VHH binders against UPF0764 protein C16orf89 homolog. Designs and how they scored, part 9

Target 1, 326 residues: UPF0764 protein C16orf89 homolog, of Danio rerio (Zebrafish) (Brachydanio rerio) (a7mcs3)
Amino acid sequence: DVIDNILMSLSKGITYFDMQGSNINLDGVVGYIILQAQLREATRTWPHSDFLSLSQRAAAISMLKRLSKSLSTAASTLQETDPKYFKEFEPILDSSFWSLPGEWSSTDPSLVYTSVRAMECYDEHMSDKCMTFLLGTWKDNGTPCIVTKTCRDTMTQFGCPHYSLSHQLLYFMIGTMKGCSKMLKGDLRLSRVNITVGHYKRIFCSNMMKSNQDIFKNSLTGQMQDIFIENILLCGLVGFSDFYKLDWLQSILTWQDQEAGCFGKEEDISHIFEEFLDAPHKRVKRREKTLTDGCSSHMTGVAVSALGGFLNFYLSEQDITKRPII

## First folded at step 4 (VHH)

Design K14 (framework vhh_8fcz_2)
Fold by ESMFold2-Fast, scan of step 4:
Structure K14 (fold): chain B 326 residues (1-326), chain A 120 residues (1-120)
Amino acid sequence: as target 1 above (326 residues)
Amino acid sequence: QVQLVESGGGLVQPGGSLRLSCAASGFTFSSYAMNWVRQPPGKGLEWVSGISGSGGSTTYADSVEGRFTIIRDNDKKMVYLQMTSLKTEDTAVYYCAKDLYRWSGYFDYEGQGTQVTVSS
């Protein structure tokens, strides 16, 4: 059962976060925030069905409760370890900030770029700056929805690969969720661009779809796995259900470390310390931390978040009249 | 596929004892935590007890602490619930439940259940 497989994976990822949340960076924590939003939606809209489905919903409710507690702790830790970065991105650390799709649509292969750059179009600093302009947190100025020529040009550039591409989508997603739609539309019109924010999102996701098809066919390495999952996460969040493919889900599930529950782990050394797992709490924590230090914070966050998207999609496909509550 | 078969339920008087058994098949038994959950008449499902894959760690609901003991035999692929000092409030259908992970608190499979009735 696909839902059972998703729930099992999410349970492992939440357990990992509960144990290692203090070591997870902001990007990873944001993934768990998005998962919190997705689990709330899943539990709210869960189709009534047989005993197995009711048991599955109870699991999702339990996971949501555990995740909410762990996120409170993680937010406190981020505020202490990097107060400036926490302050700059505090608006996105609230699960209510993240909008989930009300309807599903598909990408359009005709929007795929004829050429794609080999190198990223811009760096992380540029991406962060443009997003903080939208959030109103750049240098504590408090004015949201600032759109500069540099940010517009950077975030609407065509032919960008990998993280540049996914972050262009993320920019417009954040702008929409922050309530900057009027300012973004106005800026695009002043620049004589006849492409709407919604159409930019479709262009980006159509190219992210092409990227994922190529990655799945050719190169499922660690970095490509991270890009692959991020593309599913972000495009799924804007309503492109054609990213929720069963074979892609199955691949993602195999990339989870069975011992630690994280993603992107380079080596599994847990077996050499098995005899110490039942040690006193403080020593158990240190051994668990050592065993899981090889995990990718970013990949773990995007993976659990993407799996939450798969969960909501597959639940929405259930016909309640064929599977009544008993 | 995965199968969990409970047995050992029955009618007992208050203060009595019962041992519930659960025979597991279709998965690597020692890799998963096992749980007992119960459903009293007219009430929702209540978690009772859990045991780690190795058997080294156990935990209990406050309502059964000191009265129930969970044990497992990985060679026989069995998990047991030893129940003592039974109360009328322990009357329920008891289910053996496979945990999703080492100890997630979520159950991906439950057996058919075994009825325990505590009454005079």
Scores: ipSAE 0.000, ipTM 0.127, lowest interface PAE 22.2, mean pLDDT 81

Design K15 (framework vhh_8fcz_2)
Fold by ESMFold2-Fast, scan of step 4:
Structure K15 (fold): chain B 326 residues (1-326), chain A 120 residues (1-120)
Amino acid sequence: as target 1 above (326 residues)
Amino acid sequence: QVQLVESGGGLVQPGGSLRLSCAASGFTFSSYAMNWVRQPPGKGLEWVSGISGSGGSTTYADSVEGRFTIIRDNDKKMVYLQMTSLKTEDTAVYYCAKDSYFWSGYFDYEGQGTQVTVSS
């Protein structure tokens, strides 16, 4: 019962959020906001052809109502503890901001880069600034869909690894969801780039797929778990169903702490040393908050939202009328 | 072994009231959210209400909001459902359930529940 395993994991993650929501940072809360959007879609589209599916839908409705209550509390806390970031990213703290895919497609191995940089292409400050220009929240400007040459050059650069790669995708996702498609298209045309926003998303997800395949084959431990899950979350949200692999799902489920219900709990000393060796001072995750129970706010958020994506995918597989015929 | 025993059901007329009880054993009661779920005759399960482990948060299905109240007593390991302004549509077998999903379904409980019949 793949669906039952996902629901069990989500129930534990939502219970954790109910208890710890006031301690979770912006990135973690955004993950739960995306999960809220995923659960709303799941409860609306849930198959009810048999008794089991009806009972599972009832469980999902219960979880959605609990999550909505917990999110209200978490948003109020963020406004008090991190007012600058709350104001800058308030638009993405509404589940209605996050669009879910209407159809499924696959990545393209022919779009994989011939070479990838060893280090991140840019830091979290650059990423945040470019996204706030799209949202219209940079320094209270109020004008959305601003695309600078620096942001265009940074966000269309090929060969970026790990978080800089996934955040290039996130930039175009936010732009599309904010309604900036016309401005993005115009700016790309002025730069003499013959690549559409949709094709950039496909290029990025094709490379994120290659990254996940390499991580899964070599060693799925330490820092790589977080990157692996984020790639699944973001590419799944833009409709690349080839990320929703059963063996990848099973791995993610084993990383959840059985007692707390969170992800990224640091109980293994070797894992702590491995993270230090990989990226002790990486900028992209410098705002990450380690909770008092040892859990990762960021990893918990991306994990529960990715599981919401798996849920919607497996429910759609039970409904043949929703399957793409490309 | 986890056990949940429901009681308090019966026959009541429309507009009446009933209080359902659920006695829990076999787990750390205060660590788990508790739910009420019902099954109308010939239909599937329908979620009714939930309460957090501490009792600090409650949620309700739209169909029962304002008419039903879920409460818990962690010292006695009991969860209750106070039902008022009952309608014929509330006729169902009522089950209490730990907020936990497992391989064979979404609740740990299996048994007879408690029958509520709303009829004139």
Scores: ipSAE 0.000, ipTM 0.371, lowest interface PAE 12.8, mean pLDDT 81

Design K17 (framework vhh_8fcz_2)
Fold by ESMFold2-Fast, scan of step 4:
Parts: C-alpha cells; sequence; structure tokens
Structure K17 (fold): chain B 326 residues (1-326), chain A 120 residues (1-120)
C-alpha cells in the first residue's frame, strides 16, 4: 500500500521532471540527484519474495532509467545557462556524492535548544561560501576541505531556526561526503569543546525534529511545508528514521499537484516575504494574498527526494533480516 | 549587509512603458539570481520575474509574460525590469529581491521599493 503510494507519487514527479527539466533550477536538480541515489539503492536491495515485490521493483528500475536520462539533460542545461553555479556545485550534482545510511537511529529530545532565534542566524551567501570552501570550488581555488574560523563558528552556533538550522546539518553532511572528516575533526578541536561531527548532526536533527513537530501541529502551510520536507530529507539521509512517520508521508503525498505532479503549485507564500521584510528594521502590513505561483522547483526537489528516503526506509522495514537488533 | 535600491517608478497611462532599476551591494552579485516582486494596493506580495546569476535564463509570471523583460548588468551590479503594455492591474510597489541557490525557492526582499501607478 505504502510502497505503491510512494512509487505512484515518484512516477508523477519524474514525469514532471521529464517535461520541465530544462526549466528547473539548481536546487530542484539537486533533489532529483538525491532521488537518483535513493532509487539506485532501492533497486539494488529490493526484496524478491513474491510477484508484487518483483513488479514494484521493475517499476522502480524503469523510473530510475527515466530519471537518469532526464538528469543528464538537466545537468547539460544548467552548465549552459548558469555555468558559475554549475561549477561551484558540480560535485553535489553527482548522485554518487550522496551517501545513504547503513543503519537507523533516533533523535534525542534532551538535545533540543532551550531557546531558538526568531530569524535566520546567517544568510545564504555565508552558507554557500562555507560549502564551496569544503567542495574546493570557491573562486576556483581547487583546494577542498577548507574550514575557516567564521564557517566553524557559524555552522556550530546553537539556537538557529528554519533554513540556517537545516544548512548547518547540510554543511557537515557535505563535508563528510567530500572526505573532509579529518579536517573537520581537527578544526573542531580548536573550539576547546570536544563535540564530534556525528554529535553535531544529532543535535541539529533533534532540533529539526522539534521544529517539524511544532510545524505539523501549528503552521503546516506555505514555506513551512518546504522546510518540513527538507528536515525529513536531510535527517533521513543521515540515518534518523524517526522522521519517516506515516502521517507525515500522507501529508506530503496530498501536497502533490494531481495534474502536473510537482509540489508547491498555487501555494500562498506571501507570508515568507512579510517575515523577511519585517525583520529587523522593516514593517510590512499584509492585508490580502494573491496566488500566481506555479510549481516550486525547490519544494518539488526536496519532496521527491524525501519520498525516496521513505521508500528505502519502508523496504528495510519489510526485510526483517536487515533490521537493527533492538 | 545586503542592500537593494529600486528606482524608476512613476505614473503612466494604460499601454505605456517604464523601466525599473535596482542597484545591489553587500554580496557577490553575479553569484545570485535576482527577482522582481510587487505588492498591489491592499494585496500580498506577487512574484513577477527572475533572472539567473549569469543572465542566461529568465522566467516570468503568466500575467506579465510577453510584456515585461528582465535584464542584468553584472559589471554595474544592476538588475532592470523593462515594462511595456502596462495595465491598471500592474499598479504596485515593485521590489527587487535577491534569490539564492541551494535549497531555497524563495527570496530576500530588502529594498524600499519603487511605486508604479497605471491609471487612465
Amino acid sequence: as target 1 above (326 residues)
Amino acid sequence: QVQLVESGGGLVQPGGSLRLSCAASGFTFSSYAMNWVRQPPGKGLEWVSGISGSGGSTTYADSVEGRFTIIRDNDKKMVYLQMTSLKTEDTAVYYCAKGSYLWSGYFDVEGQGTQVTVSS
């Protein structure tokens, strides 16, 4: 049931990407790259116990083949239309860059911050600069695994909300996947607080879990749907299976457009502009909303990628021999 | 600190044209997509148009496609919105907004805006 629902949703999302891939931006393409890694793992490890399982695996293999062709085209288009962005983030546009969890773990409520800032801790420029230092692509420097004091201090700050929180996790994920573990460990020792990269990831995901619980109860609309899915995607990728909740999956599936197969279509996102304009020195008075939005490249990318994570989790749950011993 | 300064707005009759300008500072301009967003009187913010960091790709809201053109000059750190065939429905305060790559489908709106009024 669950597997079929995920596969149906993924098929629609891949069909959308086949039709619109030349118009999707870098953020959306990265999501589909991660989905490619997820589907490759799923098809490699799929159980073959009966005809239904074999049929589902065949569908997944077909989807992986379609997705691989579409991604080749999309990468070529990005290189042509945005060569600077392509060059800076080319390492993450390879699905082999993205490692998947070998075992499952849970977040820890005791690591939740006592207070969280209302506004983002840092801007996207700082985030992207720190990540490109790890990738070795900042201004074509060519030296990977550069960790500055500013990046360390920014990426280990506690109390950050929303995207600055999820990007702190992403920073350490990218560093680990790029092979920067030794450099990150060495640099963290200079902070004189002996917290490992693994423990930072656990702290961040514990707070992303608290954030998702609050969003799910109170404000599951607009930009909050986007960050909600991103938290599931990123924390799932580092092995926190407590993000793969059935009711969260059901909600994500309802946000897919029935005709186009994308996410974020006809979404009222005007409240996020009010948030940015209102902090800290600007006031904007929002009276009415307009809906002129098409599909969201970012939301579509993180959604299909997160669904790939749900797929791998539920496949692992059906194979009792691969489950961790309790 | 990101700073965006919009200009070029004014009063114009239906069918007329205006060119809006946005001067950017405080970030590596060519590394970010730029967007135009507007707020009609008594309404919320509405995305209008976007342009990639290189200028190689552009996108437009259905309501303005074929009438508006977004362009950028990375050497001058400027983004422009050329508006033609203006309609009364285009009346709004127009803001330029810095986009980001990686994980964000939304925009930072930091400017004061520039008022466009289309009336007969």
Scores: ipSAE 0.012, ipTM 0.264, lowest interface PAE 9.0, mean pLDDT 80

Design K18 (framework vhh_8fcz_2)
Fold by ESMFold2-Fast, scan of step 4:
Structure K18 (fold): chain B 326 residues (1-326), chain A 121 residues (1-121)
Amino acid sequence: as target 1 above (326 residues)
Amino acid sequence: QVQLVESGGGLVQPGGSLRLSCAASGFTFSSYAMNWVRQPPGKGLEWVSGISGSGGSTTYADSVEGRFTIIRDNDKKMVYLQMTSLKTEDTAVYYCAKDRYTFWSGYSDYEGQGTQVTVSS
């Protein structure tokens, strides 16, 4: 039942991507790249050979084929539309870059911060610069795994909210996947507090879990839906299966537009912005520009990749518990 | 570090035209989509128009489609908004905004004081 619901939602999202892929930005394309990795794993490890499970597996194989074709087109368009930014993040546009967890763990409430800042700890320029240092793409420098003191200090700061928190996790994920583990370990030894990369990931996801619990209780409006799904996606990829909650999945499924198959659809795109004041500059943070059909490319990408994570989790639970999942 | 400086606003009669300019610095300009947003008196912020980093793709809010044109000059690090057939309801402070077109960033930022556009006779 749950597997069928996930597969139906993914089919709609892939159909949307096939039709609108030329208009989807880097964020959205990366989400579909991660979905490709997750579907490849799901079809490889599908646990049952009964009639119903074989039909579901066949549907997943069909979806993987469709997605692979759409991704080739989207990557070519993205390279043409934003060539410099494409080049900076080219290493992550390969589904083989994205490692999936081999085992499941849980977050730890004892690691939740005593206090959290109201404003982001750093901006996206700093985030991009630090990540491109790891990827080896900063200003066409071919040397990967560069860790500066500024990046170390920024990415290990505690108390960060929303975007800066999830991107601290993403920084260490990118570093690990790029093969920078030894360089990161060496650099972290320079810190007064000698914490491992693995433990930083656990700290960040424990705080992202607290954030999601608060969002789910208080407000699931558009902006918070985006961060809510992103937290599930990233922490699920690190192996924290306590993010794959059934009621969270059901909420995400209801946010998909039934006709278009995308996420974050707004009928009046002129009022999708939320105001955040940033001192000392007179700046206001705004939501990403929507597509012409009112959909969010960012939210669509993170949603379909998060659903791929739910799929792999429920398939693995079927192997462990021997319970029906249909 | 990132700076955006808007200019070109003023008083215009209904049906008139006006061109806004935005000078950008502190980032790799051609790598980011740029947007124009506005705040009418007593109302919230409204997204107006967007242009991709290469300039190859543009989008517009329904209320300005066919009347406004967004253009960029990557060599000069400038974004422009050409406004024609101006209406009283186009009266607002206009801001240019850098798209936070990054890995899972759902936001764009505007900076600076903006430029006031008033449409009246």
Scores: ipSAE 0.015, ipTM 0.289, lowest interface PAE 7.1, mean pLDDT 81

Design K19 (framework vhh_5c3l_4)
Fold by ESMFold2-Fast, scan of step 4:
Structure K19 (fold): chain B 326 residues (1-326), chain A 121 residues (1-121)
Amino acid sequence: as target 1 above (326 residues)
Amino acid sequence: QVQLQESGGGLVQPGGSLRLSCAASGFTFSSYAMSWVRQAPGKGLEVVSDISSGGGSTTYADSVKGRFTISRDNAKNTLYLQMNSLKPEDTAVYYCARGSYRFWSGYFDYRGPGTQVTVSS
């Protein structure tokens, strides 16, 4: 049963978080916050048709209780260890911030870019700054939904790869969830842009779909696993159910460390560092306390939250929950 | 334009000390976590130390813990690595690396050209 396999994986990931929550960075904690939102929705909408469904729902309720306790501890630790960064992203550390899709749609291959840049279009500092302008937390200014020309130009450019592509989607997701839809629409209109926020999301997810198809066929190692899962998480959250493919789910489940319960565990990371030396503009995974056990806090966070998305999708598609994992 | 420039490398005898500096420009230095990363001859990269944006949190590789101290001066846009009790295995090119703000990435986005440290008698 697909649902059972997802629940087993989530249980292991929550156990890892319970043990390592004080060492998980903000990226990983946000993933568990999104999982909390997804488990609340799952337990609210869970089918009550038979004993198996009741047993699975009880397991999900238990996991939600464990996760809520671990998240309280992790939030306190983040506030202590990095109070400025915590303050800047505090609004997204509440699971109620994250809205889940009410309906499912599909990406459009006709929206795929004819060319994609080899290098990221912008760095995470630019991304974080633009997002904090939307959240109203940049330098404690308190005014949400600030859209600058630089942020608009950066977040609407086409041809961006990997993380800059997924963060363009995340920018518009955060803007929508913060209630900035009118300001974003007004800014785009004033700039003579004829593309809506919804259509930008569809363009970005169509390109993230193409990226995932290429990654799945050609390279499913290291950094590519991380971006592959992040694309599923973010596009699934905006309602693109064509990312919830059974073969992709099965691959993600195999990437979980069976002993630790985390994702991105590397026994030998020297190949990543060779890339850093050969291409100084290429991003290299940062060391953090959780990396002493070889695990990636970012990949663990995006993986468990993506699995929460698969869970909600498969619960909405009852026939699929009866299919064995092949 | 983001720039990171290391200095303070050189030849030192086993048991000696060196202090590396990294001059940062083109960005708000106080907003970023910073790291020292090294590559020994014929080996991969090793992250030797990290420091938070405000300097309140530091980490060290087990190989250097108790011997190396990372620090920063946000007023001078400068990162430091104090290296004591140097060993031949500390021979490497040392890079200053910038961490981006951490939301959904977790990678170094810029590094300096590196400075050579040779520990030999």
Scores: ipSAE 0.013, ipTM 0.266, lowest interface PAE 8.2, mean pLDDT 81

Design K2 (from A12 with D31S Y33A D101R; framework vhh_7mjh_2)
Fold by ESMFold2-Fast, scan of step 4:
Structure K2 (fold): chain B 326 residues (1-326), chain A 120 residues (1-120)
Amino acid sequence: as target 1 above (326 residues)
Amino acid sequence: EVQLVESGGGLVQPGGSLRLSCAASGFTFSSYAMSWVRQAPGKGLEWIGRIYTSGSTSYNPSLKSLVTISRDNSKNTLYLQMNSLRAEDTATYYCARGPYRFWSGYFDYWGQGTTVTVSS
């Protein structure tokens, strides 16, 4: 049962968060916040068809309770260790900020770019600034839904790869969830391009789908695993259920560390670093458990959140299958 | 074609100062956040800090009193100024392109490193 496999994986990931929450960065915490929203929806809508479903729902309720406690601790630690990001992104650290899809749709191969840039279109600072303008948290400003020409041009440009592509989607997701839909629609209208926020999301996810298909065929290691999972998480959240493929789920489940319960684990962090250098011969490795866990905070966050998306998708499919057809 | 080349390392006495440089080529340097990372012999990676496209900086709190990061976009060069050096600052210092991105948190290009040894 795929649902059991998802629940077991989520339980391990939440146990990891219980142990390591104080060491997880903003990106990782956001993933667990989104998981909290997904588990809340799952427990609200869970089918009551048999004892297995009841047992699975009970497990999900237990996980939601554990996660809520761990998130309180993590938020306090993040405020202390990363006060700039905590202040700027506080609105997204509330699970009630994150809306889940009410209906499922599919990406469109006809919207795939004819060419994609080799390098990211913009950096974290530009991404953060544009998002904080929408959230109303840019330093010394309390006005939400600010859209500048620079942010519009950056977030609507085509041909962006990897994280700049997924962050263009995230920008419009955050704008929609913050209640900026009227401001975004007005700004896009003034640009004289007849493309809606919804159509931009479809364009971005169609290209993220193409990217994931290419990654799945050619490379499933290192940063490509992280990009792959992030694309599933974000496009799933906007309702593109064609990202919830069984073979993709099975691959993600195998990437979870059996002992720690995290994702992106390398026994020696230096080894990951050496992949970006001319891999010199390693000296004596440190293997003490408390010195280095090698886990990726970001990858763990996006992975558990994506698994929450798979969970809600498969629960919705079960409900459809069990409906009377007469 | 993206290339990052560190320089300025060497032997320094305890309490001394040193400025490292990182020469960037093959991309629009002014459009990217840049970071410094170090690795002491036999230890893991330790993030030092980053400088955004705006010139604003963010530092590892444990290292903030020791270091200052700056950039010169006209020369495509990143700098790390280190003061009051101690024996525990002995490490290979790397410059890296990339932000810790709001959502991704990775570096996409690294230099080969420059070694700093703090000893009498």
Scores: ipSAE 0.012, ipTM 0.337, lowest interface PAE 8.3, mean pLDDT 81

Design K20 (framework vhh_5c3l_4)
Fold by ESMFold2-Fast, scan of step 4:
Structure K20 (fold): chain B 326 residues (1-326), chain A 121 residues (1-121)
Amino acid sequence: as target 1 above (326 residues)
Amino acid sequence: QVQLQESGGGLVQPGGSLRLSCAASGFTFSSYAMSWVRQAPGKGLEVVSDISSGGGSTTYADSVKGRFTISRDNAKNTLYLQMNSLKPEDTAVYYCAKDSYSFWEGYLDYRGPGTQVTVSS
């Protein structure tokens, strides 16, 4: 049973968070915040069709209670260990910030780029700055929904790969969830751009779908697993249910460490060496930022969050295919 | 288009000194923490030293503490590592690296092609 497999994986991930939450960075904590939003929705809307469904819902309710307790502790710890990013991204550390889809849609292969850049289109400073302008946290300004020409040009650029692509989507997601829709629409209109925020999201997710198809066929190792899961998480959150593929779910479940319950655990030192030799100027994982057990805080966060999305999708499928109680 | 280029490596006798440099381009150097990382033959990567964006705080691995000094010149977009009292155990390829603390980029850094340091008699 798919639902049971997801719930078992989430239980392990929450247990891991209970033990390691004080060592998890802002990125990882945000993943657990999104999971909290998804579990809250799942337990509220869970189908009550049979005994198995009631038992599974009870397990989900238990997990939500455990997660809520761990998150309150983790949030206070982040104020001490990462005060700059806590301050800048505090609004997204509230599970009520994260909107879940009300309806399901599909990506469009006709929107896939003819060419994609080899290198990221922009750096992390630009990404963070543009998002903090939307949140109202840039330099303690307090004014949300600031859209600059540089941020607009950067976030609407086509042909971006990997994290540049997913962060362009995240930028518009954050803007929408913060309530900046009118400002974003106005800026695009004044710039004579005839593409809506919703259509930008569809373009980005159509290209994230193509990226995931290529990764799944060619290589599911290291950083590609992280990118693969992040694409599922973000596009699933905006309602693209074609990312919730059963074979993709099965692959993600196999990447979870059976002992620790985390994701992104690296055991082979030769793998680190090989990755470095093949890509000396490319982005690589820092071993000093992995947890004591070798786990990735970022990958664990995006993985449990994506699994929460799979859970809500499969529960909605059971609801629309309602079988009469026998 | 982050670019990092190390220089200053070479062959040196035990007890000697070397100064490594890293020229940075493609990003706002003064806005990012930087580190020196090394890899000895047949070993994994070891973070040697870190320096904050403004140069006000530094850290060192226990293996090099008291012997190595990290510094930076933000006006020249250059990172330095002064290595004193070198030991054969310091033989490695040395890399400079840019830290990434982005919201979704997590535990990722960029590094240069490296410069070889050999300490032998």
Scores: ipSAE 0.005, ipTM 0.222, lowest interface PAE 10.8, mean pLDDT 81

Design K21 (framework vhh_5c3l_4)
Fold by ESMFold2-Fast, scan of step 4:
Structure K21 (fold): chain B 326 residues (1-326), chain A 121 residues (1-121)
Amino acid sequence: as target 1 above (326 residues)
Amino acid sequence: QVQLQESGGGLVQPGGSLRLSCAASGFTFSSYAMSWVRQAPGKGLEVVSDISSGGGSTTYADSVKGRFTISRDNAKNTLYLQMNSLKPEDTAVYYCATGSYDLWRGYFDYRGPGTQVTVSS
């Protein structure tokens, strides 16, 4: 049963979080916060028609209780170990911040870029700063929904690959969830091309779909698995159900470490660049750290939250079969 | 240690051609996407062209599309930029740069000292 496979994987990921929560960074904790929102929705809407559904729902309820306890501990630890980022992103560490889709739609191949840059359009420092302007947490300002010309231009440019593409989507998701829709709409009218927030999300997810199709066919290496999963997570959260493909789910399930329960268990070779001198040659790196067990905090977080998205999608499909169209 | 060294710049007349080279060392060149970036006097940095790690995918700024060609030789750890039909507005210091989103440590962007290209008569 596909639901059982998802639940088993989530149980392992939650057990990993129970054991390693003090070592997981902000990115990973956010993934578990999103999973908490998804499990809460799943347990609320779960079908209860047979013994299997009841046992599966009971398992999900148990996991939600364990996760909620672990998240309380992890939030306290982040405040101590990473106080600046905790302060900047505290609003997104509340699962009630994250909205789940009420309607499903599909991406549009006609919106795929003619040309995509080989390199990221911007670094995570730029992304984080723009998002903290929306959240109202930049330098303890307290004023949410600040949209700068730099952030508008950066977050609306086309042709961006990989993480800069997914973070353009994340920027508009955070803005919408924070209640900044009016400010974003007004600021976008200052752009040369007047496109709605909803249409930007559709453009970005259409290109993230093309990216995932290419990754799945050509380069399912460990380095591409993280972006592949992040694309599923984010586009699924904005309602693009065409990301919830069974073959993609099966691949994600095989990438989980059977012993540890985490994702991305590989040596971090990027640290060899950390000691190279001359600050102007080096851009700001993301706040990702390979854990002592070799696991990726970020990849584990996006994987468990993406699996929560698959869970809610499959449960919604089961619910439809129990409500005959009359 | 990461080192990038550009060469091939110089003075050319409008309509002329130049080929820039960038010698890379201190990292696994074949695993990283590469860019050519330029800075004209009194202006900010402009990304001119990008190339994927294997050389199969390339992009160009609209200002240079159809005139410039980026390429790489992974066996020689060398990046190239063939510049044709040069215009006075192409006058800039040209830098080669490495940049890639690394799954564990994030984005890197390493640049060489640059090579001057001057287009005038």
Scores: ipSAE 0.000, ipTM 0.216, lowest interface PAE 13.8, mean pLDDT 81

